# VH-VL binders against q0aze0: the designs that were tried, part 20

Target 1, 268 residues: q0aze0
Amino acid sequence: MKIILVNNRFKENTEKKAQEIAGQLSALNVEVIIDNGLDEPYAGTVDFIMVLGGDGTMLRAARRYGQRAIPVLGVNMGTVGFLSNIEINELAEYLPLILREEYSLEARMMLEVAVFQQQSLLTRVFCLNELLLRSNSPRMLSFALEISGQKLEPYRGDGLIVSTTTGSTAYSLSAGGPIADPQLDAFIVTPVASHIINKRPLVVSPEREISLHLLEEREAIIGIDGQIKMDFGAENRVLIKRAPHPLLMVNLKAKPFFTSIDRSLQRQ

## First folded at step 2 (VH-VL)

Design n2g (framework fv_inotuzumab)
Fold by ESMFold2-Fast, scan of step 2:
Structure n2g (fold): chain C 268 residues (1-268), chain A 123 residues (1-123), chain B 112 residues (1-112)
Amino acid sequence: as target 1 above (268 residues)
Amino acid sequence: EVQLVQSGAEVKKPGASVKVSCKASGYTFTNYWIHWVRQAPGQGLEWIGGINPSGGYTTYRRKFQGRVTMTADTSTSTVYMELSSLRSEDTAVYYCARELSGYDYFPKYFDYWGQGTLVTVSS
Amino acid sequence: DVQVTQSPSSLSASVGDRVTITCRSSQSLANSYGNTFLSWYLHKPGKAPQLLIYGISNRFSGVPDRFSGSGSGTDFTLTISSLQPEDFATYYCLQGTHQPYTFGQGTKVEIK
């Protein structure tokens, strides 16, 4: 068996822990490839991906490997989050099930984001949570949103979020978007501090194609999962589609989404 | 071997503009942001801004916005920083530095630096 | 702007000494996904700055084992376990989490 161990080397102590786990897996005749995020994604065939860390590390793993239809397990290292399934101190208990492939898979939709300058494709990336269009200065943006060839009235404000259902509890929630069952496939389009009072979050079919461009030259950025940042100007446009493959998340124990989110939102 | 080589020292009058160059070699020029950092005499390091040579996208520290312009020439693997409306307090050594990049996220660290360019503004 | 303060501003040490420099930020350097962009640089007069440590604790290529970093949130430390003659320099920390990116004021390590 060949496993990719995804680690966040920008957090103290995580590299040593990853080395220890790699040693344990090797002792069980598992070949381990360590991914610290600094190099290109491993190009070879692998059987399983184990992500050590919080939600941020899982988002990175999803961007790198999510389109390959490989099981991905989130192992929490102490940071509270929604994308991990087991805790690090439970890993030894669940290793035999992982090695025997005794687990279920949950499919999570992803976004495909293509950024253009004029007619040229600048970049194509995949993400699990969201694309954020945001002003990079105190000035508000004016921008156009088109959904499957339907041109909406212009937006004016700080930006816009295009989110997966998994991302409904991330930035989209903070901007006033709805909470969505992550087992559903849909885009959630949430305005950020819109000056047009009637602009509401939209929930649209994942078969839709969404495009964005600026109507006036401003300093803006495109953010992907809060990790990748790209400058965005009036000469740019972005196209957003459902990615060809969902992320396949490993489910070793029940993680009750609705009770978890209810607890998180309860006021005290 | 990664190398950043900057242009030579400049002496300017108040109100003039200066353009400093930074020529990169030893890596794929368009894969890394280049940033500019200065150090005034007796002061610490101060970040000015950066440019992505792939596409020419820039980010500037607010206090320099309107006075600084960064450009990149991919044919010569050279980044330029132009600072206008020079004041005596702009006297400093100006460094270019390459941003250490991961494949799918961009940590803000400066791994290789140019040798520095002294810009002196006459008082 | 996020303020970054180093302590001490200067220190005198002898070859072989253990040297500790601290860096404190006015707010947390963890971004919304828990990643912290803190690095340390060595700077000598007439030379370019050199990256020593990035991501709190990772030594850059070619940096000797005597340099180590630690910390989290708002408090970070650079340690030199056994000071060598080439280590007499000014040290800077950099926060790269929040724009504008800000350096500490520097710590000068001088021969005793």
Scores: ipSAE 0.006, ipTM 0.455, lowest interface PAE 10.2, mean pLDDT 85
Fold by OpenDDE, second read of step 3:
Structure n2g (fold): chain C 268 residues (1-268), chain A 123 residues (1-123), chain B 112 residues (1-112)
Amino acid sequence: as target 1 above (268 residues)
Amino acid sequence: EVQLVQSGAEVKKPGASVKVSCKASGYTFTNYWIHWVRQAPGQGLEWIGGINPSGGYTTYRRKFQGRVTMTADTSTSTVYMELSSLRSEDTAVYYCARELSGYDYFPKYFDYWGQGTLVTVSS
Amino acid sequence: DVQVTQSPSSLSASVGDRVTITCRSSQSLANSYGNTFLSWYLHKPGKAPQLLIYGISNRFSGVPDRFSGSGSGTDFTLTISSLQPEDFATYYCLQGTHQPYTFGQGTKVEIK
């Protein structure tokens, strides 16, 4: 068995824990690769990915490895979030199940985000939570939203979020989006401070494609999962599709989503 | 305003070591990698290595491994590059440059540079 | 290591001229996600290098519109639509897709 340990490069304590766990796994004849984000994602075949940290680390891991259809386990290290399945102090207890591959998987839809500079692909990324378009000035944006070739009325406001159902409890929620069942595949399109006060979020089929571009020469920003940021202007466009592969999240411990919402949201 | 300010010119003998500093300001120091690039007389730019100030993780070009050491001081927002066992061919202007940290899917580029530090190695 | 070759090594041009510089890599600079880490820099003697273009064709903040980048795979181009007096310098391409990072050998743009 070969396992990738993903930790938070900005937190040395997670690095130390990763090394410790790697040692333990090695002692059990498990091959371990530690991914702290320093290098490119490991290109070889692996059987399991263990993410040490919070939701942010999971989001990064999903972006790096989600397309490879590898089971991903979130191991929480004292943070509050929605994407971890077990606590770090529970790892020893569940390790035998991991090694025997006795766990269930939950498929989570991811986004495929492509950002273009005119006709050139600037970047392509798979992400678990959301794509954000927002103004980089005190002025509102005017931008066009197109869904499967259907052009909606121009949007005016601070920005727009296109989120997965997993991301519904992230920034989309703060912007007034609905809480979605993570077992449901759908896009959630949530306006950010729309000029139209009662502009409603849209729930869109995962079979559709979403495109965004600015209608004016304004400075904007594209954000991905709240971690990646890039400038976005009139010469740019973004295309959003369902990723071809879902993230396979490992369920070692039952975590009812709806019964934990209140607790998790109150802590944020 | 983002600024990278490097230490002054150095003159060293072969076999000696040199340590060049790069002080960063105008941004969150730990959110960006700092890389080092040099230019020898009559030559092009050459990548040496980089450091993540958050945690001090480093990556070096193979030809410099064993001779180069990069360190970061978060309290002063300063990155250091030390090159040991200096040779005449190490004579160059050395630049520090900033690269955004943790963005795996964005094109790699150096958006801000230090003014350069001349290191002369001569007997 | 990935080799990056610029052409020409040097050229002479006049103010107002259209200038084209090519960068060719020994292997594709597109990664498994389709991202290409190619950037262009302007360098004058005694000054720090300046970023012009990143991600093949994206102008860095403050870079004049006369600078543009294009290309894909192994072949990339920097174009100056109308050369200005301040543009006489040495230009470098950089690939960041493959470790280690490697620069082209440079293209010196001189006044005719």
Scores: ipSAE 0.030, ipTM 0.616, lowest interface PAE 4.3, mean pLDDT 91

Design n2h (framework fv_inotuzumab)
Fold by OpenDDE, second read of step 3:
Structure n2h (fold): chain C 268 residues (1-268), chain A 121 residues (1-121), chain B 112 residues (1-112)
Amino acid sequence: as target 1 above (268 residues)
Amino acid sequence: EVQLVQSGAEVKKPGASVKVSCKASGYTFTNYWIHWVRQAPGQGLEWIGGINPSGGYTTYRRKFQGRVTMTADTSTSTVYMELSSLRSEDTAVYYCTRDYEGSYLVSPDYWGQGTLVTVSS
Amino acid sequence: DVQVTQSPSSLSASVGDRVTITCRSSQSLANSYGNTFLSWYLHKPGKAPQLLIYGISNRFSGVPDRFSGSGSGTDFTLTISSLQPEDFATYYCLQGTHQPYTFGQGTKVEIK
């Protein structure tokens, strides 16, 4: 068995903990590759991905490895989030199950985000939570939203979030979006501080395509999972689709989503 | 192997502009921010700004805003820093350094060899 | 702006000595996700800075185990357990949590 161990290099003692776990796994004849983000994603074949850290680390791991259809386990290291399945102190208990591949998988829809400069592709990324379009100034944006070629009325506001159902408990939630069942595939389109009072979020079929562009010469930013940022102007377009692959999240520990929402949200 | 190779030393007069290049290799160019840091003689390290080669997003230290421009050429894996209206106090060794994608200047890991820019009459 | 203050500004030490450098920030360097972007660098004249420690306490690849980092919130420490000849240099802490990102003023470690 070969495992990628993804850690959060920005947390105290993260590397040390990863090395300790790697040692334990090696003692069990498991080959371990540690990915702390300093190097390129490991290109070799692996059987399992273990993510040490919070939601941010999971999001990064999803972007780096999600397209490879490898089981991904979130191991929480003292943070509050929705994407970890077990706690670090539980790892020893569940390690035998991991080694025997006795776990269930949950397929989570990812976004395919393509940003264009006119007709030229600038970047294409896959992400687990959301795309954010927001103003880079105190001024509101005016932007066009198209869904499967249907042009909606222009949006005015600070921005817009296109989120997966997984991302529904992330920034979309803070912006007033609905909490969605992670087992449901859908886009959630949540306005950020819309000029139109009571502008409602949209729940959109994953079979549809979402297009965004600015209607005026304004400075904006595209954000991916609250991590990746890039400039977005009048000459740019963004196209959002369902990713051709889901993230395969490992479910070792029963963690009912709806019964844990209140507890999780109270901690945030 | 990750490498950042900078352009050679520059001598400029006050009021002129300088453009320093930083060629990256050994990694996926668009996956990492590139930041610029300088050190004036007898002074410490000072962050100037950074650019995300993926999309060209930039962030500058306020004191340099209006005078600094950072650009990225993905076809050559090169980042440029242009500083205009040069002053004597801009005399320094300028470094490019990379950091992980999705972040600004958080923990730069690899650095260029440095470029001395001398501003003198 | 977040101020970062190192102490001391300079120190003299001998090979084999234990050296401690502190870095204090004007506000917490932990972000909303609990990540702390505090790094330590070694810098020698005519050379590029070298990353020693990232994320408070993680040694960068190839960094000897005599270097260690600790701290939380606003107070951080770099420790060299046994100073070696190649360790005489200027050390900087860097906070990368808040813009503008700032270095400490540096600590010059000189031979006694």
Scores: ipSAE 0.016, ipTM 0.476, lowest interface PAE 8.0, mean pLDDT 90
Fold by ESMFold2-Fast, scan of step 2:
Structure n2h (fold): chain C 268 residues (1-268), chain A 121 residues (1-121), chain B 112 residues (1-112)
Amino acid sequence: as target 1 above (268 residues)
Amino acid sequence: EVQLVQSGAEVKKPGASVKVSCKASGYTFTNYWIHWVRQAPGQGLEWIGGINPSGGYTTYRRKFQGRVTMTADTSTSTVYMELSSLRSEDTAVYYCTRDYEGSYLVSPDYWGQGTLVTVSS
Amino acid sequence: DVQVTQSPSSLSASVGDRVTITCRSSQSLANSYGNTFLSWYLHKPGKAPQLLIYGISNRFSGVPDRFSGSGSGTDFTLTISSLQPEDFATYYCLQGTHQPYTFGQGTKVEIK
């Protein structure tokens, strides 16, 4: 068996822990590739991806490997979050099930984001949670939103979030978006501090294509999963659609979504 | 073996433009951003900007916006940085460096050898 | 802009000495996920900078065990446990969390 270990090397001493786990797996005749996020993604065939860290590490793993249809397990290293399934101190208990492929998979939709300058494609990226368009100055944005070619009335405010259902509990929630069942495939379109009182979050089919561009010259950025940041000007356009493949998340332990989010909200 | 190889030293007059190249080898060129950093004589290091060779998307430090242009040629695995309207304070060694992501400067790991650009009348 | 200040600006040391260099930022370098993009570089005149430490405490591939990093928030430290002849150089910290990305002013480690 060949496993990729994705670790978070941007917290103190995480590399030592990743090497320790890699050694344990190698002793069980598992071939291990360590991905610390600093090298290009491993290009070879692998059987399983183990993510060591919190939600941020899982978002990075989803960006790098989510389109390959490989099982991905989130192993929590002490950070509370929604994208891990087991704790690090439970790994030894569950490892035999992993090696025997005795687990279920949950499919989570991803976004495909394409940024253009006029007619030229500048970049194409995938993400698990959301794309954020926001002002990079104190000035409010004026921007156009199109959904499958249907032009909406102009938006005025601090920005807009286009989220997956998995991302409904991330930035979209903070901006007033609904909590969505991650088993549903949908885009959630949430305005950020809109000046227009009747601009509400929209829940639309995952088959829709969403397009955004600025109507005035402003300093703006687009952010992807809070990890990738790009300058966005009036000459730019972004196109968002459902990614070809969902992220396949490993379920070893029952983790009821609704009771987890309910507890989280009560503690705030 | 990862290598970044830069073009040779340049001497320019004030008001001219300079174009420095950075040729990458030993890795998949389109999977990493290339950033540019300079060091003026007797000064520290200063970040200028970066480019994603996949699609050519760029980000620049604001003070250089309008004067700097970065481009990538995927057929030759080469990034170019062009700086226009040169001033004497632009005299510096210019470095290209590889980094995997554009939203942060995470850990520029491999660096070019540097290109000295001298601006003098 | 996030300012990064190194201390000391220079120091004199002998082979075998323990050397400590500090780096202070004007604001926290942790992003919203708790990740910190603080790295350390060795730089010699006429040569390119070399990555030593990234993410506060992680040694880059091939970097000797005598180099270690520590810190959190706004205060960071690079330690060389037993200085070798090739370690006489200028050291820079880099914050990559907040744009524009900024380097410290440098610490020159020179022979006693």
Scores: ipSAE 0.176, ipTM 0.672, lowest interface PAE 6.3, mean pLDDT 88

Design n2i (framework fv_inotuzumab)
Fold by OpenDDE, second read of step 3:
Order: C-alpha cells, then sequence, then structure tokens
Structure n2i (fold): chain C 268 residues (1-268), chain A 125 residues (1-125), chain B 112 residues (1-112)
C-alpha cells in the first residue's frame, strides 16, 4: 500500500505529525509520500490520500489529486471545518480499517473550470468549493451569465460565485447562498453584492453548463477555492461544468452534517 | 530538475528600458508564482513584484508601479520583467524566484524556494 | 509598508560558534488564519540566494540541522548552532504576510 500524506507546511504541528505518521506507516510496511505543497504533486500510483489539517489543506489536495479517483481522508488537526472525517486522535483507532480498505466513499462533485482567451484555453482546473468572479476595482461589474445556452439578464454587482454543494458552507454562504446537502449534486450560483436588492441565488442542475463573460471593459479577478487568483477581462470567458470525476472522500466515521453546522459556523 | 534560467547581463543608458527573461523548467509552470527581487551594489535584497503565470495577475511594489511590467508566456514557460525609464539607481542584479503559495485575498507568499542565477543590469551614461 | 529590522547588521564569528540573527517587524506577521510568513535566506556573492527556513521554523529541503528558526508575532530568530566554513555569508529575513513583501536589511556573517 502507498499513501500520500498531505499537510499544511505553514502549520508546524501538521508537519511533525505527518512525519510521525509516516514513520508509523512505514513500520507497517506502507510506503508513504509526504506532500507539504512545496513540490509537484506526486505523479506515481497511490492507494490512499490522507489530508492532515483543515479545509484549506483539503481543497489543495482536491485540486492536486482529485481527478485521480483516489480515496481521500480528511483528518482534522483541531481546526474548524467541514471537510474532515476523523480527528487526529482517532487516527490510530481507524488505521486498521484504512489498511484493510474497509471504508465507504462519499462522492463529492467538483467543478471543472475553464478560462478562455477568445477561443484559446488559458487554464483548466478542478476545484472542490467554488469559482469566484469579482471586480478588481471599486466599480461594479457588468457581466453575462449563461446557463446551458440560456442567457440571463445582464448582471451588475461586485461579483458572482459558482459553488458546489460542498462549497455551500464556504464563501457562498458568506455571500448569502443556501446551505446545501453535500450528498446533493448541484451548482449554487450566488450573487455577490448585486445591484438588485435581494437577488436570489440559483440552484442549478449539475448537467448544465455555466458561462460567464464581462459585458464591458473592466478589471476583474477569477478566484478558485479562495486560494488561486488570476486576472479576468473583457477578452476572457469562463466555462464551468461538473468535473468528470468526483472527489472520493473517505467515510470512516459517520459525521452528521446538519447537526454540526451551527457549531462549525460559529467557530469561524 | 527544477530550475529558473535567466537571460544575460544588460547594459543600458538612462531613460532606456530593459527586459529580463526567466525560463522555468522541471515543474508545472502555471502552478507557481514567479517573483522578481533585485540587489543593488552595497544594498540588500528588494522585492519588486510577482506574477501568476496561470492568469497573468501581477502585484508590484508601489515604487516600481508605472515602470515595471511583468508578463508570462505559458507556451515557453517564460516570465519577463520589463523596467522602463531606467536610472542609475536601477543598476542591480535582478533575480527571478519561484513562490507557490499566494492567498487569493491577501496575496501571502510563503517563501522563494527556487531562484534564477541572476541578471546584472547596468545603467550608465 | 511593514518594516523589518534585522540585527545585527554584521557579526564576526569563528567556526563552531553559535550565531543568532534577529528580525523584528513593525507589525504582527500572523494573518487571520494564524499563519506567519517569515522566511530566511543565505546569500553569497555571485550566487543566488538560498532558502533556509520558511514559516518561521521549517527547514527547507537539504538545509542542515544546525539551522533553526523561531519566533512569533513580530520577533523572529535564525540560529546557527555551530557555524561551518560554508556558512559565512549574508543572511536575510523576508516577511510575506503584508504587501509589499519586505526583506530585512541583511546580516553579514564574517570570519573572525
Amino acid sequence: as target 1 above (268 residues)
Amino acid sequence: EVQLVQSGAEVKKPGASVKVSCKASGYTFTNYWIHWVRQAPGQGLEWIGGINPSGGYTTYRRKFQGRVTMTADTSTSTVYMELSSLRSEDTAVYYCARGQYTDFLSGYVDAFDIWGQGTLVTVSS
Amino acid sequence: DVQVTQSPSSLSASVGDRVTITCRSSQSLANSYGNTFLSWYLHKPGKAPQLLIYGISNRFSGVPDRFSGSGSGTDFTLTISSLQPEDFATYYCLQGTHQPYTFGQGTKVEIK
């Protein structure tokens, strides 16, 4: 068995724990690769990914490895979040199950985000939470939203979020989006400071495609999971689809999503 | 092997422009920010700015705004830094450096882990 | 801009000595998430700078154990437990929390 340990290099405790866990796993004849984000994603075949840390680390791991259809376990290191399944102090208890591959998987829809310059593809990424289009100036954006070829009324505002249901508890929530069941596949389209008072978020079928482009010459930014940033202008278009593969999140322990929402959100 | 290779030394007159290149290899070019740092004779290191090759987003130190332009060519995995209206005080060794982590909102940078070999730019009348 | 004051500006030491370099920032380098972006570099004339420490105390790959970093908030320290011949150089700290990113003014470690 080969396992990637993903940790947050900015958190010393996660680095030390990763090394400790790596040692323990090695003693059990498990091959371990530690990914602290400084190096390229490990390109070799692996059986399991263990993410040590919070949601940010999980998002990074998802972007790096999610398309490879590898089971991913979130191990919370004492942070607040929605993407961990077990606590670090529980790892020893569940390690035998991991090694025996006795766990269930929860498929989480990811986004496929493609950014174009005219007809040329600039970048394509998969992400677990959301795409954000926002103004890079004090002025509001004017942009077109198209859903499966259906053109909506032009939008004016600070920006727009296209989120997965997993991402519903992230920035989308802060912008007034609904909390969605992670077991549901859907796009959540949440306006950011729309000029229309109480402009409603849209819940869109995962079978549809979402397209965004600016209607005037303005400076904007595309954000991915709140971690990646790129310029976005009038010459650009973004296409959002359901990723062809979901993130396979390991479910070792039942985690009641709805009963933990209030607790988790209040800690943020 | 991961490396950054910069263009050769430049000699310029005051008022001219210089464009230094930084070619990346051994890693996914669009996954990392590239930053530029310079060192004038007898001075310390000074951060100039950075660019995200994936989308071309840039951030510049204010003192260089209006004079510096950073661009990225994904087809050649090359980042460019152009500095215009050159002055004698711009004489320095210019380095490109790789930095992966940049926060979307605040633009945090963890460290510069890979450096180019440096490019000497001399501004002299 | 966030000012980073590095001390001392220079020091003389012998092989085997314990060397301590300090950086102080004008404001906290910890962000709202509790992460601190403070890194240390070694720079020799005619060579590119080399990363030693990131995130206050994490040694970069290949960096010897004699190098260590510590600190929090506004005060940070680089320690060389036993100076080696190859360690004579100028050292810089960098804060990457606030833009523009700023280096300390450097500490030149010279042979006594």
Scores: ipSAE 0.000, ipTM 0.476, lowest interface PAE 12.9, mean pLDDT 90
Fold by ESMFold2-Fast, scan of step 2:
Structure n2i (fold): chain C 268 residues (1-268), chain A 125 residues (1-125), chain B 112 residues (1-112)
Amino acid sequence: as target 1 above (268 residues)
Amino acid sequence: EVQLVQSGAEVKKPGASVKVSCKASGYTFTNYWIHWVRQAPGQGLEWIGGINPSGGYTTYRRKFQGRVTMTADTSTSTVYMELSSLRSEDTAVYYCARGQYTDFLSGYVDAFDIWGQGTLVTVSS
Amino acid sequence: DVQVTQSPSSLSASVGDRVTITCRSSQSLANSYGNTFLSWYLHKPGKAPQLLIYGISNRFSGVPDRFSGSGSGTDFTLTISSLQPEDFATYYCLQGTHQPYTFGQGTKVEIK
């Protein structure tokens, strides 16, 4: 068995813990590759990915490895979030189940984001939560949204979010988007401070293709999962579609999504 | 050994342009952003902008927008910062610094962990 | 822009003293995922700045144990538990959560 341990090198505690866990796994005759983000993603075949950290580390792991159809387990190391399944102090208890492949998998859709400049593909990235288009200045944006070849009336405002259902509880929620069952595949399109009358969040089929471009020169940024940031100008276009493979999240213990989000909303 | 090495001091006239280089070694050049920070005499540190060598993506502080251009040459592992329409107020030591991972924390700066030695740019008539 | 203010702007200290420097931001430095990007640097004339602390409280590789960081939200602190001769320098905090990334104005630690 070959396992990738994903951690954040800039957090001293997590790197030391990753080394400790790697030693424990090696003692059980498991080959371990540590991914602290410094190098290119490991290119070889692996059987399992263990993510040590919070939601941010999981988002990075999903971007690097989510398209390989390999089981990914989130192990929480302090920051409470939605994407971890077990706590670090529970790992020893669940390790035998991991090694015997005695767990279920939950498929989570991902976005494929392609950014163009002057007809040239600049980059293609995958993400688990969302793409954000936003103004990088006090001036509002004017931009075009096209859904599967259907050109909508221009948007005016601070920006737009195109989210997965997993991302429905992230930035999309803060911008007024709906809470979605992460088991569903759908895009959620949420305006950010729209100045156009009655622009509402849209829930659209994951088979749709979404494109965005600016209608006038403005300072804008596109953000991916709150981690990747790119300048976006009038010569740029972004194309968003469902990624070829979902992230396969390991489920070792029940996570009551609806009761968790309900309690969170009541406490606000 | 992870290292950033900058080009030497420059003296320029007002209205000219200056181009400072920053050569990286000892790590995978395309895995980290390179940022530029300056310090004018008697002033504190000021972030100018950054570049992702993996895609050439740039971010600039607004006050420098239109005057600053950052580029990367992956064949030589070198980042350049060009500042145009120079003013006396641009006299400063300019530093390049290694920032966040290109595919993790790229929208944030956790830290600038490795710094170039600095390049003094003097703008005088 | 997120403003970052350090206190004090300067202080005088002796070798062996405990030194505390504070950094206050005009808005929260936690991002939408609950992560905070605040780092501390030591800067001496004629030298490049050196990273001391990242992510509020994590010491960078090779940084002595006498340096520690703490804080949350808008209020952050760098502590030097027993000042050494090489520690007389200017200290800067940096917020890396919101663009443009902004440094504090600096705190100069001078010999008494």
Scores: ipSAE 0.006, ipTM 0.489, lowest interface PAE 9.9, mean pLDDT 86

